# Designs tried in a protein design chat: VHH binders against o75319. Part 65

Target 1, 181 residues: o75319
Amino acid sequence: GNHIPERWKDYLPVGQRMPGTRFIAFKVPLQKSFEKKLAPEECFSPLDLFNKIREQNEELGLIIDLTYTQRYYKPEDLPETVPYLKIFTVGHQVPDDETIFKFKHAVNGFLKENKDNDKLIGVHCTHGLNRTGYLICRYLIDVEGVRPDDAIELFNRCRGHCLERQNYIEDLQNGPIRKNW
Below, E stands for the ipSAE of ESMFold2; O stands for the ipSAE of OpenDDE; V2 stands for 0.75 times the mean of E and O plus 0.25 times the DockQ between their complexes.

## First folded at step 3 (VHH)

Design w3 (framework vhh_4orz_3)
Fold by ESMFold2-Fast, scan of step 3:
Formats: C-alpha cells, structure tokens, sequence
Structure w3 (fold): chain B 181 residues (1-181), chain A 118 residues (1-118)
C-alpha cells in the first residue's frame, strides 16, 4: 500500500535557494502511482520538482535524498544528468556523526567539482524540513562558520517553514561542532 | 586509463566464505565512493555494498550481516568479505566507482564469478 506521507500536503513543495550557498530544500517527490490520491494542484512528481526549480531560474546539479525509505520515487525517475545520493537517515532522531560526515563529504565534493557553474545541491527528506534543515544548518555552522541562529533563520525563511523538532534545534544551537569535514 | 580489476571469485558450498578484491588505477581512488554490485543470469544488476571515502559502509538488505566491504587507500583496493554464502548469492560481482553514490556508477570493471552450490 502506497499512502501519502502524513502532513506531506501541508508543506510547500520547493523552497528558494539559500542566498550565499548552493542549497535548495524541498519535500519528497512522489512517483506517478501516488497521483490517484492527489488533486492536480497537489501533485509533486520528480518531473514537477525539476519544472519548479527551472521556474525559479535555477538548475539542480545534485540531489541528496535523506529518507529512510525507497517507496516514494526511484532514482530512475530523475534526469540522467543529475547525480542522486541516498543517505539513509532515521526520522525524529538527530542525525548521527556518520550521517553528518557523509553529508559534508558529498557537499564538499560537489562544490569542488562545480566551481565553474552555479548549479544547486537539492536536499530533501519526507517534508524537506527537519532532517533536511538540520544537515544543511549543521554544514553551514561546522564548515562555513555561520552562527547557529543565523543558519536556522536563513533555512526557515528560504524553506518557507520553520524547523519543528526541538531536539534538532537544540543540537544546532548548543551542540558540539563536528570536525569531520 | 581508468581500470577496475576484480578477483577472488570461485566455486564454494552453501555456508562457505569467499573474499573478493578490486584493484583500482587511473583515478584518485581516495576521492571516490567504492561499491560492489552483482548480476545473476537473467537478472538485473543490483547494488550489494558501498564504502565512502572515509570508510563508512552501507549494505543491501539481502547481504546485511553476512558481507563486509573494506578499502585500503594506500593500495587503491576495495575488498568484499562474503560469509554464510547462499545459492542465491551466485552472480558475477563487479566493483564500481562513483563520486556521488546513487542511481548509476560512472565506471565498473569486468567482474568476477561467484558460484555457490547447494
């Protein structure tokens, strides 16, 4: 049974690029089989994702999928020109150091290989909010030296929704810097 | 210039073990994720195990707790230790590289045959 993720319809499909960074956040795209349960204006397929990015005059160079499942869409549903990285991340818990390490290395590698363009790193979990916002903010704090409250504010503004999980916010504000970049 | 050369395959009885090796050359090995994929006769190629630049590992559910992937960046090698082998593990095993682990790998080798008898 395909079911729409809880509260998925409550979130904006795609945020805006975070100024000064290469990040853009969005909720999980849903493959065509889910469309039976959605009104036309609620649909957000992989194709819809790329159309919405292009409508913002942006281009994706990498997608990082933080969901702990493969049920929502297949990597094969994405254009062949856009690399896809899966980092299995359990919801509700602050991502562990290994997950943070994987995320930082993927971002650093992308930036090194894409110095000559302005392509974006697209990051999503189920809602494109808590796991997504945590890892983006953790990168900005640990690698780029951004103040925690500034990183969180920037993410919230650009995503169009505020980080909801207090344990994630607490770790970003008061947790240790992970020197794993 | 890029080469991935697999070895270590063979015939083994169910419950046995094998260790596969992949020798890499022609690229900056330490900058890439390395993976093992397999393809059984008449089946699609499937991903088995992945190792990051720093040594973090991920496994397909079918091999979890039985297979262990490792790498040696000084020797440009990646290895797969296969324990508790089953007849359904019979396949050609390929090592592969990618800068971003995902839907496809940008290069893979010729493969090494693993046959598990009942």
Amino acid sequence: as target 1 above (181 residues)
Amino acid sequence: EVQLVESGGGLVQAGGSLRLFCAASGFTFSSYYMAWLRQAPGKRREWVALISRGGSTDYADSVKDRFTISRDNAKNTVSLQMNSLKPEDTAIYFCAKTYYPGKLFDYWGQGTQVTVSS
Scores: ipSAE 0.000, ipTM 0.099, lowest interface PAE 18.4, mean pLDDT 86

Design w4 (framework vhh_4orz_3)
Fold by ESMFold2-Fast, scan of step 3:
Structure w4 (fold): chain B 181 residues (1-181), chain A 118 residues (1-118)
Amino acid sequence: as target 1 above (181 residues)
Amino acid sequence: EVQLVESGGGLVQAGGSLRLFCAASGFTFSSYWMAWLRQAPGKRREWVALISRGGSTDYADSVKDRFTISRDNAKNTVSLQMNSLKPEDTAIYFCAKTYYPGKLFDYWGQGTQVTVSS
């Protein structure tokens, strides 16, 4: 059957907007078929995502889905007005340069098209933490010139959970800048 | 000694324009994000505009499309071009620096007064 992802309940559904950026991070929404395995206060559907973003007085303009699966929800479960981008990203390993470049290209394209509004780029993997935090921080470091430790601190504070994977943290702090976008 | 010195404030009529300047010294200017914040009488300080080390910008909703932040790393300056000014923009405007984007900053200048007449 449809199983709840491991440790999914351990994480806050949605973080706060990262100040000075267009990023907001969240864990994977689960379509209605998962709700029989969840208490009402544990539910986090695509609809719940948009309600929580609205409660923060924010609006999503793009969702970037970093999961390596389509089992949790479908793009059709999202409002027609919000673009959806899938970047298949393997967990545990530092994302490769191709994945990093796809992410940067998507973000830069969104920002060019949305310079006249304040809509957010929503980014998620399964827990909205390791792959999500890595790619957002990598963008801030490589494109925006943010110091690695500052990018990590900002992400951790706004997500409400600290990046867990030491290899991701090490790459952000001491790895090379990837110049392509 | 870190210093941020704001200038360019003054009295303007509603619908007018004004350009603020901030001269920075005592730190590696190009390594920091720069921001403009303001404080209206009896209110808390609020951020207005941010600019990254690479020149990417972000604005508060209240000033979006009216204000433009820019920087000149060769001169260690950050500027704020303010167009279509409203009485609600009346405030002391502060220059601030930070290592990352946010509404909390590690150093503030003394401010420059902007007054917009109706």
Scores: ipSAE 0.000, ipTM 0.109, lowest interface PAE 17.3, mean pLDDT 86

Design w5 (framework vhh_4orz_3)
Fold by ESMFold2-Fast, scan of step 3:
Structure w5 (fold): chain B 181 residues (1-181), chain A 118 residues (1-118)
Amino acid sequence: as target 1 above (181 residues)
Amino acid sequence: EVQLVESGGGLVQAGGSLRLFCAASGFTFSSYAMAWLRQAPGKRREWVALIYRGGSTDYADSVKDRFTISRDNAKNTVSLQMNSLKPEDTAIYFCAKTYYPGKLFDYWGQGTQVTVSS
């Protein structure tokens, strides 16, 4: 449908690149059919996404879409030059090990293929906050050995919004490190 | 292959200053963030300063406003200016390369000893 996601307007469209990483987080872009319910300054289409990233002097090399729906925009709405990966991730629950593994594999594969450039991995869920922040922080903790509180603070600062789901935060801080993927 | 060689350490009195240098080779220096870590006797290794590819910097709370990290991509060097040194800054200082904060390659040289007398 044409319903704007709950609280979608409350979040900044795009964060800043997380320094020392290839990650940038943003909220879900909305295709043109949603614009009738938005003021001009509230619009955030796939085109708007690329314009905002370009304004930061950055370039996307991969988009990872964590939403559990295809209704907000279609992969065809993105430039053909930017790979798109869908990882269907249920909200509210801490992502399962299979989802975490798929995310880690996609990131590692991108980094191996793009070691000689500075293109970014764009990650989003509906708000670009809880599922997005969890998986980025999980990657930094498990693969890159970053301390949980440091990963969370880095994400919060760069996204411009703090992770909200206490169960996600507690899993990052006190949960097991999943090093075998 | 990858080589990191630290220099500039020494004995200094509390309140004094030292500048550490790290010469890097065997990798594309400009493509990596560079870090300074330290290890005090009987303690775990901890990071104190980071400089990202673009020149932005981050510091551990214990050294903020006292230490300044910088890099010279033409010379493949990273340096650490240490001011207002305290006895608790006594450690072997290592430089390291990383893609991400807190993740360090297990590749450092001899380190350089910094001893701060009270």
Scores: ipSAE 0.000, ipTM 0.126, lowest interface PAE 16.0, mean pLDDT 85

Design w6 (framework vhh_4orz_3)
Fold by OpenDDE, second read of step 4:
Structure w6 (fold): chain B 181 residues (1-181), chain A 118 residues (1-118)
Amino acid sequence: as target 1 above (181 residues)
Amino acid sequence: EVQLVESGGGLVQAGGSLRLFCAASGFTFSSYAMAWLRQAPGKRREWVALITRGGSTDYADSVKDRFTISRDNAKNTVSLQMNSLKPEDTAIYFCAKTYYPGKLFDYWGQGTQVTVSS
């Protein structure tokens, strides 16, 4: 249906680019059908997403959608020039190795193909926080060799909200490195 | 409430012409650039033509020199003259209100079907 996700209004629509990376996190944009249930200032559509990215003097080169539903917006609502990748990711539990691998593969592919620009990888789940933060941090840790606490701190600071799920944090801090290729 | 109502679509043979119309209401028409979008079956929506407040126009490469967008601010209408139509032009065509900056669109109508036969 068209009901607003729980607590969706509580989160900043878009974070900041993570310095030293191509990542930017945001909460799920909602298609027009949701607008009637929102105050004007609460609205965050695919259009609004791109406007906010522009306001940061950035450009999206890829959108990775981690939500486990397709009800929030249509890929058709995105500019044709921006690739859209859906990785169905179950909430509340640590993503499985396959999901992690898919994410890493997508990111690495993007970086390989976009060496000549500075376009961003936009990542979102419902709130753009826990699943999003985990996978971004997992990438930074496993692929870039970033210290777990540094990755988490960087994400939290740039997203404007802190990872909330202890199982995610624990896995990032103490879990094993996952397959990169 | 913003309303955009498209008309003029139909079936036409390749090489033929159609003229689409859009009636706009619910906003200050003259204050916004307008556009036509289209969506073919199984494909993503794409912009086709744009006309600024001042009347400047821009076109997707695929329709350049074949399509012409125009507007009438007195009547709150925007039109799309489509010449030399190709089967690849088959799509639902939408009239769209822009949201500046850039080629972003926040409202569009229900669309009008354009079918170009070989």
Scores: ipSAE 0.000, ipTM 0.221, lowest interface PAE 13.7, mean pLDDT 91
Fold by ESMFold2-Fast, scan of step 3:
Structure w6 (fold): chain B 181 residues (1-181), chain A 118 residues (1-118)
Amino acid sequence: as target 1 above (181 residues)
Amino acid sequence: EVQLVESGGGLVQAGGSLRLFCAASGFTFSSYAMAWLRQAPGKRREWVALITRGGSTDYADSVKDRFTISRDNAKNTVSLQMNSLKPEDTAIYFCAKTYYPGKLFDYWGQGTQVTVSS
């Protein structure tokens, strides 16, 4: 089956770039086989993702896929020119230190290689909210020294949806800084 | 600029019904969740009802089973059907653009007064 993810239609497809960063968050794109169950205005394919980002006068340089599945789309559905990184994360659980390290390493590597441009790091899970917001905020807090509440507010405003998993919020606000590079 | 204009308020007797309307402009209406909030004299503004871009609805416990929120994306309108009104529903009702699932509100309308007599 190609069932639409639960509540996927309730979320804005793509947020805004988070000012002062290279991050942009979005919900999971759905490959062509899902479009049979969607109205034209509900479609959000990999192609639609790139079109919406170009409409904001932005350009993707990396996609980080945090879903624990490959059923929604595959790397082959993306332009060959955009690197794709899969980090398998389970929902509801705060990502472990290994996952946080992989995310930070990928972000740092991208930034080092892209000093001469303004390309964005696109991050998504299923809804582009909890796992996505956690890892972006974790990076801003641990690497960039942003205050936890400021990171969360910035993510919420730019994504257009609020992080709401209390365990994720509590870890960001009160958890230890992850020094894992 | 974002504009939200509420209408449909008025005076009604307890047990009666009213339908509120909110006309939105200045943003891509179909992309955002919309909410209704209310403020009674001397009280804080409280959230009443929410409808997501996908059509999912949520309600405050005080209005569940009495109020129904709906939207018309072709007309950029969100409406609130209020049935079995109580004196405690007396308030100024505001339309707001919101960040589902959180109750963070970006823009507010001017409000429309609802008065329910006992």
Scores: ipSAE 0.089, ipTM 0.555, lowest interface PAE 6.2, mean pLDDT 89

Design w7 (framework vhh_4orz_3)
Fold by ESMFold2-Fast, scan of step 3:
Parts: structure tokens; sequence; C-alpha cells
Structure w7 (fold): chain B 181 residues (1-181), chain A 118 residues (1-118)
């Protein structure tokens, strides 16, 4: 159905680019059929996402969708010039190694192909917070050698909301580093 | 407080070599990727070399096969060996902790001047 995700309205639509990286995080866009349940100021469609990114003087080069559903919007709702990657990720549990490796491969491939431009990797789950924040921070820690607390602080500040799931935070701080994929 | 102190710059003739050093403090050096960037007078700042936490390296096309970046985690230093220097390498060289080449870098040093005469 067209029910609004729980707590979706509680989160800012789009964060800011994470300085020193190509990442920007946001909550799931909702296709136009959801707008009948939203006030005008609450609407956040795929078109609204594109407009908000432009308002920050940024440009998307890739969207990574971490939701476990396709009911919120379709890839066809995005401009053809912006590649879309779906990585089905279950909420609540720490993403498994296969999911982590898929995310790392997608990011590394994008960066190799986009070395000469400033396009961003947009990452979202339902709220653009827990699964999104975990995978971005895991990438920064494992691939770029960022200290866990620094990665988490950077994500929290730029997203405008703090990672909420203690098991995700604990894995980032003290869990094993996934060195290979 | 993060501090990066560059040294090793100087005047050298074309075809010569220089080695630059960066001493880092105020953060866990072994946990960050490190980069060298440069800025020539009237030109945009550009990255030239990167070394990851694991020691993997990447270079700008203009310096490939001439420059070598290395790190010493025990001494909290990153170094840039510059060979076969050209007049167009003349610039102030900056050390930075970073995530990716060509992106925004968090550099705290004043840089070290490299001047290559023809």
Amino acid sequence: as target 1 above (181 residues)
Amino acid sequence: EVQLVESGGGLVQAGGSLRLFCAASGFTFSSYAMAWLRQAPGKRREWVALISRGGETDYADSVKDRFTISRDNAKNTVSLQMNSLKPEDTAIYFCAKTYYPGKLFDYWGQGTQVTVSS
C-alpha cells in the first residue's frame, strides 16, 4: 500500500554532502501517489530529491537504495542520467558481509569511473539513517581508514540526525574490519 | 588539534630530485589515508598522490612514474619522493588527511615551496 513509512516525517529529507567524501544521505523519496497523505511542505518525491540536491550546488551520479521494498518509488521515477543500484538490506540487524561487499564494490566502481568530476553517491534506506549510516561509515572505516568515532560523528553531523541503533554503533566501533570483498 | 607540518622543499634544477616530509599530530595517523596536493601561483590546487591506510597508492597522471608516496606509521610521517622534476612541478606542496584524491582535503600545514629551474 500507499501508507507513509513509520517516523518518515520525523527526518530531514536530505542531509549535506559529507566533506572529504562523495557521499550524501537522504530518506526514501515517495512517488506522487503518496502525496495525498502529505501536506505540501512534507512532500519528498524523486523530483524533490533532485531539486534539493541542486539547491546545495551538488549533482547526483549514483543512487544506492538499501530498502527491502520497491513500493516507495520506481527507478523509472529517476532521471536516466543517474544510475540506480538496489541492495536489499533487512533493517534492525547489522548488514551481512555480502551486503557490505556489494556496497563497497559499487562505491569503488563509481569513484574509479567519476574521478574527474564532483558527482555524489546518494545513499538511502527508509529514514536515511541506520542502514545508510552503517554502510557509509563501514566504508570509511574499512576502505579509507577513518576512525570509527570520527566516521560516525561526520555522518551524524551531515545527515542532521544521529545513528539510533546501538548494535550498528557497536559493530562500527568494535566489530571486525571487513578487509576483502 | 590536528597538525600537519610539511618540510623538504627547496630549489632544484630540472631533472633533479627532492623528498618532502609531513609530520602529523593530533589524530591517530595510522587510521587515515594521507595525500599530497600542490598549488602553483595563479593556478587551482590539485592533488598529486594518495596513500591509503593499507599502503595502496594512487597518483595524478602528471606525476605518475616520477613521484612515490610512502608512509611510516611508527613515526607518524608521510613522504613524497619526487624524481625527474620539471619546471611545471613548481608549487607549494601540502600534506592532507583525506578520503579520496581530487576531493576536499583537511590540511592544516602552510606547505613547503618547491621551485624547479629550467
Scores: ipSAE 0.000, ipTM 0.133, lowest interface PAE 14.7, mean pLDDT 85

Design w8 (framework vhh_4orz_3)
Fold by ESMFold2-Fast, scan of step 3:
Structure w8 (fold): chain B 181 residues (1-181), chain A 118 residues (1-118)
Amino acid sequence: as target 1 above (181 residues)
Amino acid sequence: EVQLVESGGGLVQAGGSLRLFCAASGFTFSSYAMAWLRQAPGKRREWVALISRGGYTDYADSVKDRFTISRDNAKNTVSLQMNSLKPEDTAIYFCAKTYYPGKLFDYWGQGTQVTVSS
């Protein structure tokens, strides 16, 4: 349907680029059918996403959509020049190793193919916080060797909201490194 | 336990060459970008060279065409070949693992001193 996700209005639409990385996190964009339930200042469509990224003097080169639904917007609502990748994840649960592997491979492939530009990898779930923050931090820890607390601090600061799910935070801080292929 | 141990520093005359080494342990070396940074007395720490996990390299303008960064994943080492050294290159050189491509650094090593005499 056209119901607004719970607490969606409480989150900033889009964070800042995470310095030292190609990542930018945001909440799920909502297509035009949702706008009847939103004040003008609350609207965040796919078009609004690209306008806000441009306002930061940044450019998206890939969107990774972690939601378990396609009801919020369609890939066709995005510019043809921006690849879109869907990785279905359920909320509340730490993503499994297969999901982590898919995310890492998508990021590594993008970085290899985009060495000659500074385009960003946009990552979102419903709120752009827990699943999004987990997978970005997991990548930074496992692939880039960042200390868990530093990865979490960097994400929280750039997103403008702190990771909320204690099981996600616990896994990042004390869980095993996923040394997948 | 993550460890980065720098070596290869020393005293050299202007125009000379040195090769620095960094031995890494306690993490999956081949999965991370590696960098060299330096700090001269009374100056801010500055980035010098970076090598990604895939072998992409990047250099500060001050060292471009004089320094070459390389890595050996079988030996878990990153190296910095320094040619045409200048007195201005005098600094303590640090090995760091980093975020690629954006140059934020984790400082794990204690550094190796490079002194270039006139």
Scores: ipSAE 0.000, ipTM 0.116, lowest interface PAE 15.2, mean pLDDT 86

Design w9 (framework vhh_4orz_3)
Fold by ESMFold2-Fast, scan of step 3:
Structure w9 (fold): chain B 181 residues (1-181), chain A 118 residues (1-118)
Amino acid sequence: as target 1 above (181 residues)
Amino acid sequence: EVQLVESGGGLVQAGGSLRLFCAASGFTFSSYAMAWLRQAPGKRREWVALISRGGSTDYADSVKDRFTISRDNAKNTVSLQMNSLKPEDTAIYFCAKTYYPGELFDYWGQGTQVTVSS
């Protein structure tokens, strides 16, 4: 069945670009087969994602998919011009150091190869909130030297929703900096 | 040499239960997430259940509250407890190893047949 993820409708589809960064966060797009269970104003397909980003006068250069499933949409549903990277993360758990390192490496590689443009790194999990917010904030703290509370505030403001999982917030505020894998 | 060997499949009546096992070797089992997938005749292989390195679980909506995945790192095994079985659960069940980044699953076992009669 095409079951809508729990609470998916409660979240804004796409946040705003995080100022001073190349990040933009969003909830998982749902392929056309899910639309029977959605009102027209609730639909958020891969096509809808790109339209909403264009409406902000932005352009995606990379999508990082943090979900642990392929049931919501397929990479083939995305424009071929935008690279797609899958980094498997389970919900509820703070991502492990290997996952954090893979995320940092992908971001650093994109930034190095895209110095001549202003394209964005789109990051999503199911709700575009906890796993997404954790990894983006972890990058800002560990690589860019942003204070944890400032990184969290920036993400919350730009996403339009606050990080919800206490264990994620506690790790960001009090956990060790992951400078190496 | 990575090896995954599934067992525990069989014939069962609707409403019954089965427990599947997967014995893993040739890699550091505790370092990988493990999953169960299934494939019915004429259909694509679909994901059923997943367990992370830390023991967190996730399930396809079709099996949620009926199936339970678990792992034993000391024995290098992952198991799937299947309750309240339905004819629609009839499939070959595969154990799979996962990796990051890339495809969702990078290795499959040989499979074990589950047949649920009406």
Scores: ipSAE 0.000, ipTM 0.102, lowest interface PAE 17.2, mean pLDDT 85

## First folded at step 5 (VHH)

Design x1 (framework vhh_6fv0_2; at its last look DockQ between E and O 0.13; V2 from the best seeds 0.00; counts 0 for: pae E 8.3 > 2, placed apart)
Fold by ESMFold2, look of step 5:
Structure x1 (fold): chain B 181 residues (1-181), chain A 119 residues (1-119)
Amino acid sequence: as target 1 above (181 residues)
Amino acid sequence: QVQLQESGGGLVQPGGSLRLSCAASGFTFDDYAMYWVRQAPEKGLEWVSTISYSGDSTYYKDSVKGRFTVSRDNAKNTLYLQMNSLKPEDAAQYYCAKFSDDYGLFDYRGQGTQVTVSS
């Protein structure tokens, strides 16, 4: 089906690049079939995503899709060839260690292969907020050594929305450091 | 119209097995990850298992890992849950569900099928 995800219209389409990182977060783009249910100003397609990234003078080098469905768009619907990775992430609880490791591995691989450019890793779930924010912050804390509160503040400011799920926030602030290997 | 119909529940002794089925219609089944959730009397909904749209990734709540196996047949639009080594705490109404956001909200779920484990 082409129903609009609940509360999807309430979120900014694309955040800002997180300074000092290669991350940018956004909500899931919706392919053309969804636009019948949207006002023109509410539309956010794969083409719109790439246009908004270019308006910020940035370029995507990888998209990490954290959703459990392919109904929103397909990688072949992207207007340009860009590496695409799907990491199925359970959204109602803190992601498990295997999911966190897959995310870290993907980010580290990207950084190695893209050390000579400034392309960004685009990360999204449905709303680009809770699962997206958790995994980005988990990476910054565990791999980059960022303090939990600083990682959360940076994400919230650059996404333009605060993380909402308290169990994610509590795990980031007070939970264990996860292994990187 | 999206429809999900669970079946295969029943009464079983501790240590026994049941196989649940969920027949799906009214949507493109192989576009969606599918979920099993359960609800015991006087308790909230509890996530049990998730399977990716292709079936190549599966996830389980820790308390059922190693005992339950989720699978799907995309040609038949059917989701399955094989439940082995059943315990009294597994007794619940079991639902299959389609998931579309990260707030734990499920777009649709079926009517459920009852699993009872008695000694």
Scores: ipSAE 0.012, ipTM 0.360, lowest interface PAE 8.3, mean pLDDT 86
Fold by OpenDDE, look of step 5:
Formats: structure tokens, C-alpha cells, sequence
Structure x1 (fold): chain B 181 residues (1-181), chain A 119 residues (1-119)
């Protein structure tokens, strides 16, 4: 269906690049069929995503889609030059080890292949906040050795919204390090 | 706003029975399959049972088959879980859940009701 995700309008479309990283978070872009249910200023399509990224003088090199559905947009709506990776991620619970691993592996693979450029890893879930924030922070903590509170603060500041789920925050702050591959 | 409210939990001895209820509001109840999930201490959420929108189809976790029965009253917007022959391993916080393609199975759930099984 073409129903707008709950509270989708409440979140900034695109965050800022996280300094010192290649990450940028955004809410899910919606394909054209959703536009009839939105005011013009509320619209955020895949095209709009790329335009907004460009406005920041950045370039996307990879999109990681963490939503649990495929109804929002199609990979075909993206430029062919930007790889698209789907990692189905259940909301409102801490991602399992497999999901975390998939995310880390994707990020590491991208970084290995993109050492010669400064293209960004775009990560989104529905709102581009909780699932997105958790996995990015989990990566920074587990792989980059960032302090949990620093990772969370950095993400929140750059996304323009704070992580909302206490279970995510608690796991990031006090949970175990997950294996890196 | 989707709202789910579980009730009926409590303390029972092994072999005992409980009947959980879930009051649903904020969506067209009879358009959706409903789920029971549970979370034991230091364990993740696990699926327990599913019932189709009409109630014609029911599904159960293997460990609860023959002991638990899911049902629904669409006129009352209520989901039920009859739990018989309860075992210590059934002790958990039980949640009524509505599937969401946006966030996954556990996106919409209530506060839960505690089931304790102890002799």
C-alpha cells in the first residue's frame, strides 16, 4: 500500500555526514505514488535524496536499507552507479547478531573498495533514526573503538534527532561487543 | 494510534492454566492477523502463536502445540490465548502483537502480561 509511515513527516529527511566517518543517515525516501498523499514540501523521493546529498557537497557510494518492507521505493529508482543493499531489520528490538554482522560486513567491504574516494554510506530505516542509529553506533563502538556515549552523541547531532529507544541505547552503552568479521 | 493491552497473566503451578486477553484499538482489528509473543528473562522475544484475520487459521510454536489455543473475537476487538498444562519454561512476559511491514512483527505490542510458573 501507499500509506505514509507513521510519524514519517516528523523527521528531517537527511542528516549530516558524521565527522570522521563515511556515514550519513536519512529517513526512507518514498516513491512517486506516495506524493499524492503529501504536501509538496513534505515530499522526499529517491531523487530528492540525491539532490539533498549533493547540496551538502557529498556523494553517496552505497545505500543500506534497513526497512522491513519493500513498498517505499524500488532499487531501480536509484542511480545505477550507487549500490543498494537490503538488510531486513525488525524494528523496536535490538538487532540480532546476524543483522549486526551483515551491516558490519557491508560497511567494511565498502570501505575496502572505496579507499580512493570520499563517497558516503547512506543508511536508512523508516525514520532513519533508531535502527539506523543503533547499527551505525554499534559499528563505531565495535569496529572503530568509539566510546558508546560519544557514538550516540555524534549520531544524534548529525541526524538532527536523538535515538528514542531505551533498549537500543542501553545495549549500546552496556551491551556486549559483537564479533567483527 | 494502535493500542494493545494484555491481561490475564499471573502465578500458576506447573500443569496449571491461564487465559490471556488482549484488547485492541486504533486499527481495523479484523483486517489483521494477530500474534502472541513472549520474552523470558535474559532471552529475546520469541513467537508463540498466530491467528488469521478471520480466525480460520491458527499457528503455534512447536513447544506449545496441543497446550495453547489462540482465538479472537472480532466483534469485541479482543485476542485470546488459552494456556493449558503450563510448564516452567513457559514463564515469560506475554505480548499481543500486530504485524507491521514497516518495522516487523514486534512493532506493535502492548505492555505485556507476566506469566509465572512455579511450584
Amino acid sequence: as target 1 above (181 residues)
Amino acid sequence: QVQLQESGGGLVQPGGSLRLSCAASGFTFDDYAMYWVRQAPEKGLEWVSTISYSGDSTYYKDSVKGRFTVSRDNAKNTLYLQMNSLKPEDAAQYYCAKFSDDYGLFDYRGQGTQVTVSS
Scores: ipSAE 0.022, ipTM 0.343, lowest interface PAE 5.8, mean pLDDT 92
ESMFold2 (binder alone), look of step 5: mean pLDDT 81; pTM 0.820

